# Designs tried in a protein design chat: miniprotein binders against o77086r1339to1564. Part 8

Target 1, 226 residues: o77086r1339to1564
Amino acid sequence: KSLEIAEQMTLLDAELFTKIEIPEVLLFAKDQCEEKSPNLNKFTEHFNKMSYWARSKILRLQDAKEREKHVNKFIKIMKHLRKMNNYNSYLALLSALDSGPIRRLEWQKGITEEVRSFCALIDSSSSFRAYRQALAETNPPCIPYIGLILQDLTFVHVGNQDYLSKGVINFSKRWQQYNIIDNMKRFKKCAYPFRRNERIIRFFDNFKDFMGEEEMWQISEKIKPR

## First folded at step 16 (miniprotein)

Design z4
Fold by ESMFold2, last read:
Structure z4 (fold): chain B 226 residues (1-226), chain A 100 residues (1-100)
Amino acid sequence: as target 1 above (226 residues)
Amino acid sequence: SEEEFARLILEFLLEIAEMLIKYARRKAEEGDPESAIEILEFAIEWARIALEIAEKLEEEAEETGDEEKIEEMRELKREAEELIKEAEKLIEELRREEEK
C-alpha cells in the first residue's frame, strides 16, 4: 500500500510540475512575484499542503503507539519516493517529520535515527552537496526539489551583473542559468507510467485537511508538556 | 571552443527571450497588461545581450571570410533584432490601451 501511495503522490506532483513554464521560474528569480508565476505557486502550495497534511495525520492520533505506526508508514512511503526519484514529495514528508511539533515528541531511537539520516540528503550547510550528487546520478523520470532550483536561479540573478565591465558580457551568469534551466527541462519532459487510482486520490482530498501551525503546537504541547 | 560556447549562450538567450514574449502575450490576453509590459522589458534585456553576442560573432566570422558562417551569424542577429522590435511594439500598444 505504501508503494501505491508513493506512486499516487508522484503522479499528482508530476501533473503540477509539468505545467510550470520556464518563464515562471525566471520571473520568480527576478522579483519573487507569485502573481506572475501561477503554476509555480500551485506547485509550491501543493508541497506545503502535503507537509501540513502529514503532520496533522500524526498529531490527531491520541495513542502514542498509533502515532509511531503512522510515522513508520510515512518513512516507508519516503523510501519508495526516493527510489522513484520524487525528491519533492520526499522533502515535503521529511519536512513534516522534522517539524518542531513532531520532532519534539519522544520517538523510538530507530525513528529518530532514520529521520536524521534522511535529513543528511538535504543538508543546506554544505550547499546541498549530498542532494546535488544524488540528482546528478539520477536518470528521468524525476521530480527535483523546486526550492533549490528557485534558490539557485535567484542567487545567480542577484549575485551577477549582466556585464563585468563596459562592453564585457558576463557569460558566467548565462552559463549558470543555462545549466539550471536545461536540467529542469530534461526532467519536465519525462512522464511517470503510473495510472490514476481514484480511491487513493480521494483519500488525499487534495491534502487540504490540515491544522494550522498554532493548533499543531497546542496539540504537541498537550501530548508532551513543557 | 570559445566561439562554440558564445554561440550556445546566444541561442539560449534568444530561446528565453522568445519564451518570455509569448508568455507576456498570454498575460495581456488574460487582462494583466502591467505584468505583460514588465515581462516584455525583461525579454528585451535578454534579446539585447543576444544581439551583442551575435554582432561580435559576425565580426569574427567576417575576419575569417567564411561566407556561410557570416550568413549564419547575420540570421541570428536578425532574430535578436526582430524579437526586440516585436517586444517594443507590443509594449507601446499595451501602454496606449492602459491610458484609455
Scores: ipSAE 0.827, ipTM 0.935, lowest interface PAE 0.5, mean pLDDT 90
Fold by OpenDDE base, look of step 16:
Structure z4 (fold): chain B 226 residues (1-226), chain A 100 residues (1-100)
Amino acid sequence: as target 1 above (226 residues)
Amino acid sequence: SEEEFARLILEFLLEIAEMLIKYARRKAEEGDPESAIEILEFAIEWARIALEIAEKLEEEAEETGDEEKIEEMRELKREAEELIKEAEKLIEELRREEEK
């Protein structure tokens, strides 16, 4: 069941990711205007919804043992996602488990250690070095973490002028852009050999069933008072 | 080589410019001419840099007497110019439609 869930998450991610056009990411990096990049926005929204959905699924459970069972299930799903090279859903679920409302709850040592180990992949203090290395070693099919692509493109855009001096083109800027875009193109052509499972897709219900952050904190504090 | 690198970047810039123009056309067709114009302006920025690289590489090829390279760079230069012209024409058309 965890494998099947991971496969269906991956199918949904792939469908949305393949619709993102290169112009959308470049435009977003330039002006951060969401209206010009509708497929990119849909993909980003999907990521956020999945994270909030996962948080909500855990927090709505009144029994601590049931919460723990769900967390363990998500960890199993994440392990499958990682094997499938679906970093998008992997990180969405990680964001849920590492979120303040959830992380502050009492968990078994094994859960805490697993989540911590997963967080090492996206250690921001190391500029996502572990993730970048893993991605570099990854062959298609793969769903990358789009947030880092956008961050990198934005950083290249803001940090580099088009010209070093009058009449001198900044090739370094363009080279950096090339590498980011080429890598994205490599993953965009990916196809996962999974079949659509309508029952599981209906279970996700486009991940629309989530609570707001404030409600999640309220529930978390009710479960474990400060 | 430095030349091969410059050529790679040139081709990349042209590809992106073309993609942006195509994307802008679709935005215009979707009823967002303002966004289309901005995207076309962005496309021109990419194509202009491509043009400059092509011009430089053409000049270098002329200095070495490499006729094949001169011709190739001239073709890429023409492509860059055509992309700029196409984008400018589309901008003008979209602006005229907004004024009606």
Scores: ipSAE 0.866, ipTM 0.941, lowest interface PAE 0.5, mean pLDDT 93
Fold by ESMFold2, last read:
Structure z4 (fold): chain B 226 residues (1-226), chain A 100 residues (1-100)
Amino acid sequence: as target 1 above (226 residues)
Amino acid sequence: SEEEFARLILEFLLEIAEMLIKYARRKAEEGDPESAIEILEFAIEWARIALEIAEKLEEEAEETGDEEKIEEMRELKREAEELIKEAEKLIEELRREEEK
């Protein structure tokens, strides 16, 4: 059941998200050094593994009709993730469905239209405006898209000096950092009410069962030759 | 107000500096003194800006004669100074141990 799958994905995300300490995201923004931010690294790795796991689940199916069924199942899961404010898993799965190896395959028009619709939420061409608006209206519990938090903190650090001129502190830099961190703290405090389902968690197997990028492309080209 | 905004930023900087120092101590206890020193240096950057803001707010409070506000700013200034001293002492301690 897609709802239960979404709930368990969210529970796993929340477990890792709450362990991320504020120093970790600030240190990452400063020097992008993963060794100083182990919990953040685990969370980021989880995002990537989930995305590649989903791609692999689709591509490994030999029958086109079975692949369409699985894509539709992921779409249903994504709809639930959106409703429970888990933007991080939502984007991980969207990234999978919108990936080159998957997108280039011929899907029913309904699937293509839904994926295009979901991409509007994370449209980066306007600095993620749609996502930022949705997030601003979101009340806890919520798992925000970690990639944007890190991008924002990095851009603030790189794009702003500590001083605007001799003796003049750059308060704008610190205000931007404050807002990002305060919002992250707000979402870290509120827990989701879901209970663990060990059968589903075991099925995920930490999303470890996935193919590399080259293998996925080779399978994709075998399914739909140039 | 401008004062309320500056105080919010000051308190934020102090909070982060303290978090960084605590995080660095754990890194040192886990056997990674090099990372701990780097994190402490970062904490000092945050705390020094906080100290500079606190000194400005203290000066402004003294001009108004508001004794309660003056004491509040002096306490925040003292906190910044203590965080800097704590971080500097730990860096010195860690560097001395690395030399041995």
Scores: ipSAE 0.820, ipTM 0.933, lowest interface PAE 0.5, mean pLDDT 90
Fold by ESMFold2, look of step 16:
Structure z4 (fold): chain B 226 residues (1-226), chain A 100 residues (1-100)
Amino acid sequence: as target 1 above (226 residues)
Amino acid sequence: SEEEFARLILEFLLEIAEMLIKYARRKAEEGDPESAIEILEFAIEWARIALEIAEKLEEEAEETGDEEKIEEMRELKREAEELIKEAEKLIEELRREEEK
């Protein structure tokens, strides 16, 4: 059941998300060094593994009908993730469905329209306006999209001096950092009320069974030649 | 008020500086003193700005004669100074260990 799958994905995300320490995101925003931010690195790797795992599950299926069945299953999971405020896994799966190797395979119009509508949430051309509005209306528990938190902290750090002039502290810089960090702390403290289902967790196998990008392109081109 | 906002930012800066120092100690205990030193230098940047805010708020409180606020700002100022001292002492200790 897609609801149970979404709940277990969310449980795994929450475990990794709560381990991220505030120094890690601030240090990453400063110098992008993965070694100083190991829990953050594990969380972002989990995002990428989940995305590549989903792509691989679809591309390994030889039959077009079976591929559509699996895409529809992922869409159902994504709808549940959205309702439980797990934006991070939602975007990992969206990234998979919107990836080049998969998008090019000419899906049913219904699937194409669903994916397109989901992409509106993360439309970056308006500074993620739709996502930011959705997040502002969201009450804990929530797992926000970590990529935007890191992007915002990086832009604040790079785009703002500590002083506006000699002796004049740039309070705006610190206020922006405060708001980002405060929201992150608020979401880290609220737990999801889900119980661990070891059979489903074992099925995920840490999302480690995935293909590299070159292999995915080769398979995509075999399915639909240029 | 502007004072309440400045105090919020001051306390945030102190909180982060303390978190960074604790995180750096852990990195040093894990055998990465170079990262620890870099993190401590970052913590000092945060704590020094906090100290500057506390000094300004102390001066403003002294002008009003509000003894309770003066002592509150002096406590925050001391906290910033102690965080800076703690970080500097740890940096010195870590650099001495590397020379051995």
Scores: ipSAE 0.829, ipTM 0.935, lowest interface PAE 0.5, mean pLDDT 90

Design z5
Fold by OpenDDE base, look of step 17:
Structure z5 (fold): chain B 226 residues (1-226), chain A 100 residues (1-100)
Amino acid sequence: as target 1 above (226 residues)
Amino acid sequence: SEEEFARLILEFLLEIAELLIKYARRKAEEGSPESAIEILEFAIEWARIALEIAEKLEEEAEETGDEEKIEEMRELKRRAEELIKEARKLIEELRREEEK
């Protein structure tokens, strides 16, 4: 069931997210050194693998009706993910459905509209305003989108000096860091009350079964020539 | 208040410095001394800012004659200094181990 899949995705995400230590995100924001932030890297890789896996699952289907069925299944999963405040897997799947190779295929109007509605949450033109608002209103348990946390911390680091002038500490910088880290800490403390389903976890197989981006484009263009 | 805000930031900075030092120790134990040194240097940066805030708040408390606040800021100042000292000591130990 779509709910059970969403629950297992959320369990996997939660396990990885809770392993990320606060030093890792601060260090990454400073120098982007992956070696210093292994749990953060594993979480980021997991996000990417999930997206590529979802793309691959759709593109490997030769029948258009079966592709549509799978997209609809992912949409159902995404709706459950959103309800359980798992923005990480939600956005990973959204990135798959909104990817060039998949988006360019012909879909039913309803699918296109639903995907578009999901994209409104992460509208880059508004600096993720809708997502930020949704996150602010969210109570734990929650798995945030780590990419934005890293972006925000990086932006604070690059955009602000430690001192405004000689002997004058830039409190604004530290306040911004505090708010980002405090929110992250709040979400790390809460566990999801889901039970592990080994069958579904095996089905995911750590999302390792994915095609490269070039292969995805080739298949997409074969399905729908330019 | 501005004071409450400064205190909140001070405590946050100390917490981060402590977390960074603990993280650096683990990195050193894992066989990454260079990374550990860099993390410790970063921890010192956080603790230094904390120290400066504590010093400023102590001075302000001395001007008002608030003895309880003075004592609290002295303790936080001491904590910041201890973190800096600890981090520097660990850096020196790690550098000596690399030279052997």
Scores: ipSAE 0.873, ipTM 0.943, lowest interface PAE 0.5, mean pLDDT 93
Fold by ESMFold2, look of step 17:
Structure z5 (fold): chain B 226 residues (1-226), chain A 100 residues (1-100)
Amino acid sequence: as target 1 above (226 residues)
Amino acid sequence: SEEEFARLILEFLLEIAELLIKYARRKAEEGSPESAIEILEFAIEWARIALEIAEKLEEEAEETGDEEKIEEMRELKRRAEELIKEARKLIEELRREEEK
């Protein structure tokens, strides 16, 4: 059920994540050119499609009780994703539940409290401290949040010169890059022990069945007028 | 130790330079020679720093008289030099092709 859905989401993430080549993340950190990093781009597009797909599943339901049921199901899926160390899908679904069109709707207090607590993991104050600590304690297999990997590599590249002074190599810059890349490699090597379920994969339909932002806002405002 | 740390960084830089060169060759084969050149220039930046580290470690090894360490550092130095040469040669080939 919810566990199986989380497992299948994780298999799809892992398939795309393992195809990302190390040059792609370093090149993207340097110049943000999507054409040079096609596998990375496919992975980030997958994140966005999953998020919009989840939003659409909720907003298309006219009945408030049915919307609540679907949100609770996504929360259950997110709990499973967290336990299997799939931070990327976890954050895609969290971004859906915390999106403007969804968040502004009236939810049971328990749902609102759970979503708020989940947002603590990605709290950007203190440089994502909660997430970084969780990741540091995580053993493979794991799908990390790619956005932070890219952010860290970008800041290291932009914020550090290659030399501290003439003839003095900036080893700190390279050590930071090494640690980020080594950790990514560690997670790329380990496979999840899940088997494909073609029924569930077909149900996802690559998460491409979603509404645009304007349509989602129009439906949200129809449900709860301003 | 300081030598172990410097060698780890040296080997990391060589690994990335090699990956970038292989990736650039693929981009050139896919019809993106301008991107390939940019990637190769980036690879050279990594390999040149690796070469500088190898040169410093070679000098330090020579001061100790440890012949095994000296040859190990010279091998890493040659590897950096070959990566730079390979990348530069490919850049020249791609620029000539683009001018036609």
Scores: ipSAE 0.834, ipTM 0.936, lowest interface PAE 0.5, mean pLDDT 90

Design z6
Fold by OpenDDE base, look of step 17:
Structure z6 (fold): chain B 226 residues (1-226), chain A 100 residues (1-100)
Amino acid sequence: as target 1 above (226 residues)
Amino acid sequence: SEEEFARLILEFLLEIAELLIKYARRKAERGDPESAIEILEFAIEWARIALEIAEKLEEEAEETGDKEKIEEMRELKREAEELIKRAEKLIEELRREEEK
């Protein structure tokens, strides 16, 4: 069921997210060195693999009706993910559905509208305002979108000097860092009350079964020529 | 208050510095001393800012004659100094091991 799939995705995400240490995100924001942040990298890789896996699951289906059925299933999963405050897997799946190879295919109006409504949460033109508001209102357990945390920390690092002038500490910089880290810490403390389902976990197979971007485009163009 | 805010930031900086030192130690134990040194240098940056805040707050407390605040800021100052010393010592130890 879509709910059970969402629960197992959330368990996998939670296991990886809890392993990320605060030093890793701060170090990454400073120098973007992946070697210094192995748990952070594993979490980011997991996000990407899930997105590519979802794209691949859709594109491998030759029948348009079966593709539509799978997209609808992913939409149902996403609705459950959103309800359980798993923004990581929610956005990974959204990235799949809103990807060029998938989005350019012909879909029922209802699918297009639902995907569009999901995209409103992460509208880049508004600097993720809707997402930030939703996150602020969210109580643990929650898995945040790590990409924005990294972006925000990087922005604070690059955009602010440690000192405003000689002997004057830039408290604004440190306050911004505090708010980001404190919010991250808040979500790391809470576990989801879901039980592990080995059948579904095996079905995911660490999301390793995915195609490259070029192959995805080739298949997409074969399905719907330009 | 502005003072409460400064104190909150001070405590946060000390927490981060300690976490960085602990993280660096684990990196060194795993056979990556170079990364550990860089992380320790970063920890020192955090702890130095903490030290400066503690010193400033101590001076302000001395001007007001608040003995409790003075003592609290002295303790936080000492913690910042200890974190710096621990990080510096560990950097020196790691550098000596690389030279062998």
Scores: ipSAE 0.865, ipTM 0.940, lowest interface PAE 0.5, mean pLDDT 93
Fold by OpenDDE base, fold request of step 18:
Formats: structure tokens, C-alpha cells, sequence
Structure z6 (fold): chain B 226 residues (1-226), chain A 100 residues (1-100)
């Protein structure tokens, strides 16, 4: 069941990721205008919805043992997602498990250790070095974490002028853009060989069934008072 | 080589400019001409840099007498100019439609 769920998450992610056009990421990096990049926005929204959905699924459970069972199930799903190179859904679920409302709850040591080990992949102190290395070693099919692509493109845009001096083109800027875009293109070419499971897809229901952040905090504090 | 690198960047810039123009057209067709114009202006920026690189590489090739390289750079230069012209024309068309 956890493998099948991971496969269906990956299919949904792949469908949305493939629709993102190269102009959208470049435009977003330039002006951060969401209206100009509708497929990119849909993909980002999907990521957020999945994270909030996972948080909501855990927090709605009144029994601590049932919460642990669900967290363990998500961890199993994440392991499958990682194996199939779906970093998008992997990080969406990680964002759920490492979220304030969830993380502050009492968990078995094994759960805390596993979540911590997953967080090492995206350690911000190392500028996502482990993730970047893993991505570089990854063969398609793969769904990358789009947030880092956008961050990198934005950083290149803001940090570099088009010209070094009058009449001198900044090739370094363009080379950095090329490398980011070329890597993104590499992952867009390959499809996952998974079959659609309508039952599981219907179970996700586009991940629309989630609580707001305030409600999640309220529930979390009710479970474990400050 | 530095030349091969410059050529790679040139081709990349042309590709992006073309993708931006195509994307802008689709935006215009979907009823967002304002965004389309901005995207086209961005496309022109990419194509202009491509043009400058092509011009420089053509000049360098002329100095060395490499006929094959001269012709290749001339073709890429022409492609850059055509992309700029296409984008400018489409901007003009979209602006005229907004004024009606």
C-alpha cells in the first residue's frame, strides 16, 4: 500500500511538473509574478496542499498510537518516493512531519531519528549540498524540488548583472542559468512507468482536505499543551 | 575553449528567446496581452545578448579567416535579429489591439 501510494503521488507530480514551461521559471525568477506562470503555480500549490493534507491527516487523529501509525506510514511512503527519485512529494511530506504543529508532539525516538535523517538531505546550512549531490547522481525519471530551482534562478538573476562593464557580457550569469535549465530539462524528458490507480487518486482528492495553519496549531496545543 | 563556451551560451540564449516568444503568443491568445508584451520585452533582452555574442564571434572568425565559422556566426546573428523583429512586431500588434 505504501509503494502504491508513492507511485500515485509520483504520477500526479509528474503530470504537473511536465506542464511547467521553461519561460515560467525564468519569468518567476525575474519578477515573481505568479500570474505569468500558471503551471508553475499549480505545481507549487500542489506541493503545499500535499504538505497541509498530510499534517491534517495526522492531527485529526485523537489517539496517539493512531497518529504514530500514520507518521510511520508516511515515513514508509517517503522511503519509496526517495527510491523513485520523487523529491517533490518526498519534501512535501517531510515539510509536514517537520512542521511546528507536528514536530512538537511526542514521538517515538525512532520516528524523530528518521525525520532528522531525512532533514539532512535539505540542510539549509549547507545550501542543500546533500540534495544537490543526490540530484546530480540521479538518472531520470526524477521529479526535482522546484523551490530550489526557483531560488537558484532568482539568486542568479539578482546577484549578477547582464554586463560586467560596457559592452562586456556576463557569461558567468548565462552559464549558471544554462546549467539550471539544462538540468531541469533532463528530468522533464522521462516519464514514470506507473499505472494510474483511480482508487488511490480519489483517496487523495487533490489534497484539498486540509486545515489552516491556525487550526493545526490549536489542535497541536490541545494534544500537547505548551 | 572560450569560443566553444561562447557558442554554447549563444545557442542557449536563442533557444530561450524563442521559447519566450512562443509563450508570450499563447498568453496573448488567452487574453492577457499585457503579460504577453512584458514577456516579449524579456525575450528581446535575451535575443539582443545573443546578437552581441554572435557579432563578436563573427568578427573574431573574420580575423582568423575561418570561413565555416564566419558563416555559422552569420546564420546565428540572423536568427537573433529575426527573433528580435518577431517579438517587436508582436508587441506592436498587441499594443494596437489594446488601443481599440
Amino acid sequence: as target 1 above (226 residues)
Amino acid sequence: SEEEFARLILEFLLEIAELLIKYARRKAERGDPESAIEILEFAIEWARIALEIAEKLEEEAEETGDKEKIEEMRELKREAEELIKRAEKLIEELRREEEK
Scores: ipSAE 0.862, ipTM 0.938, lowest interface PAE 0.5, mean pLDDT 93
Fold by OpenDDE base, fold request of step 18:
Structure z6 (fold): chain B 226 residues (1-226), chain A 100 residues (1-100)
Amino acid sequence: as target 1 above (226 residues)
Amino acid sequence: SEEEFARLILEFLLEIAELLIKYARRKAERGDPESAIEILEFAIEWARIALEIAEKLEEEAEETGDKEKIEEMRELKREAEELIKRAEKLIEELRREEEK
């Protein structure tokens, strides 16, 4: 069941990821205009919805044992997603489990350790080094974390002039852009061999059933007062 | 080699410029000419850098007398110029439509 859920998440992610055009990520890196990049925005919104959906599924459970059962199920799904090279849904679910409203609750030591181990992949102190290495070693099919692609492209754009001096092209800037885009292109070519499961897809319901952040905090504080 | 690297970058820049022009056309067709113009201006920026690289590589090839390389760089230069012209023409067309 956890494998099948991971497969369907991956299928949905792949459908959205393949629609993102190279111009969209370059335009977004330049001016952060969402209107110019509709497929990119849809993919980013999907990521956020999935995270909020997962948070909501956990927090709506009144029984602590049932919450732990759901968290453990998400951990199982995440392990499958990682094996499938779906970093998008993996990180969306990780964002849910590592969110303030969820993380502050009392969890079994094993859950806390698993979440911590997953966070090591995206340790910001190391500039996502572990993730970058894993991605470099990954063969298609793969769904990368788009947030880092956008961050890297933005950093290259802001940090580098087009010319070093008059008549001297900044090749380093273009080389950095090439490497980022070429890697993205590599992942867009391969489809996942998964079949659509309408029952599971209907269960997700486009991940629209989520509560707001304030409501999540209220519920969290009700479960575990400050 | 430095030359092979420059050629790789040149081809990449041309590819991106072409993709941006195609993307802009689709934006214009969808009724967003303002965004299309901005995208086309961005495409021109990429194509201009490509043109400059092609020109430099052509000059270097002329110095060595490599006829095959000269012809190749001349074709890439022509491609860059054509991309710029296509983008500029489309910008002009879109601006004329906004004034009506």
Scores: ipSAE 0.865, ipTM 0.940, lowest interface PAE 0.5, mean pLDDT 93
Fold by OpenDDE base, last read:
Structure z6 (fold): chain B 226 residues (1-226), chain A 100 residues (1-100)
Amino acid sequence: as target 1 above (226 residues)
Amino acid sequence: SEEEFARLILEFLLEIAELLIKYARRKAERGDPESAIEILEFAIEWARIALEIAEKLEEEAEETGDKEKIEEMRELKREAEELIKRAEKLIEELRREEEK
């Protein structure tokens, strides 16, 4: 069931997210060194693998109706993920459905509308305003989108000096960092009350079964020539 | 208040500095002393800013004659200094081990 899949995705995400230490995100925001941030790197890798896995599951299907069925299943899963405040897996799957290789294919109007509605949450024109608002209103348990946390911390680091002038500390910089980190801490403290389903976990197989980007484009162009 | 805000930031900076030092120690124990040193240097940056805030708040408290605030800021100042010293000592230890 789509709900059970969403629950298991959330359990896996939660396990990885809770392992991320605060130093890792701050270090990454400073120097983008993955070696200093192994748990963060594992979480980011998991996000990417899930997206590529979902793309691959769709593109490997030869029949258009089967592809639509799978996309509809992912949409159902995403709705459950959103309800359980798992923005990580939600956005990983959205990244799959809104990816160039997938988006360019012909889809039923209902699918296109659903995907568009999901994209409104992360509309870049508004600097993720809808997502930020939703996150602010969210009570734990929650798995945030780590990419935005890293982006925000990086932006704060690059865009602000430690001092406004000689002997004058830039408190605004530190306040922005505090708000980002405090929110991240809030989400790390809460566990999801879901039971582990080994069958579904095995089905995911750590999302290792994915195609490279080039292969995905090749298949997409074969399905729908330019 | 501006003071409450500064205090919140001070406590946050101290917390982060401590977390960074603990994280660096674990990196060193895992056989990555170079990364540990860099993390410790970063911890010192956080702790130095904390120290400066504590010093400023102590001075402001002295001007108002608030003895409780003065003592609290002195304690936080000492904590910041101890974090810096701890990080510096660990950097020195790690550098000595690399030269051996």
Scores: ipSAE 0.866, ipTM 0.940, lowest interface PAE 0.5, mean pLDDT 93
Fold by ESMFold2, look of step 17:
Structure z6 (fold): chain B 226 residues (1-226), chain A 100 residues (1-100)
Amino acid sequence: as target 1 above (226 residues)
Amino acid sequence: SEEEFARLILEFLLEIAELLIKYARRKAERGDPESAIEILEFAIEWARIALEIAEKLEEEAEETGDKEKIEEMRELKREAEELIKRAEKLIEELRREEEK
């Protein structure tokens, strides 16, 4: 069940990820114009919708035991996503479980410990060192975290001039761009062998059934008053 | 080697420039010539750096007398020049269409 759900989430991510063209990430890194990068924007929007969808599924449950049951189900799905190298959906769901409205609720120690351990993979305090190490050891197929690809390309573009001095080309800038793009191309080319399961896809309902940030905070504060 | 590294970067720059030109053409065909022109200008930036690398590698090859390598670098230089010319021509065409 949880494996099959992870496979279908990965199929949907992969469909959007493979549509992203190389020009789109480079143009977005340059000027952040969504109109020039429509497929990239759809993929990024999908990430956010999945995260908010997961938060909403948990917060709408009135019973604390049912909320714990659903969190444990998401944890099982995340373990499968990690094993199939879908870092993007993994991080979308982790973002949901570690979000303020969810994190502040009372959870069993086991749940809190598992979420904390998952957060070690995406620890940003050392420039995502743990994630970068894991990704370097990853063989295709893989869906990487798009946010870091965009962040890296943006900082390389903004932080480096094309020339170190008159007539001296900044090869370091281009080498950094090459490595980011080459790695993305490796993962973009390798497809997952999954087949659509329309029942599960219909259940997701394109992840569109979610609450806004203010509503989620109001429900969270109702469950556990300040 | 340093030459192998520079060659890799040169070929990368040419690849990206061509991808940007093709992408810009599709943006223009979809009715967004202003974005297409901006993307083409970006492609020219990449192709010009590639041209400069090719010119330097050609000079180094000429100093060694390696005829095969000299011709290789000249072909890459021509490729960069062709990409720039193609992008500039398309920019002119798009600006002319906007004036109509």
Scores: ipSAE 0.829, ipTM 0.935, lowest interface PAE 0.5, mean pLDDT 90

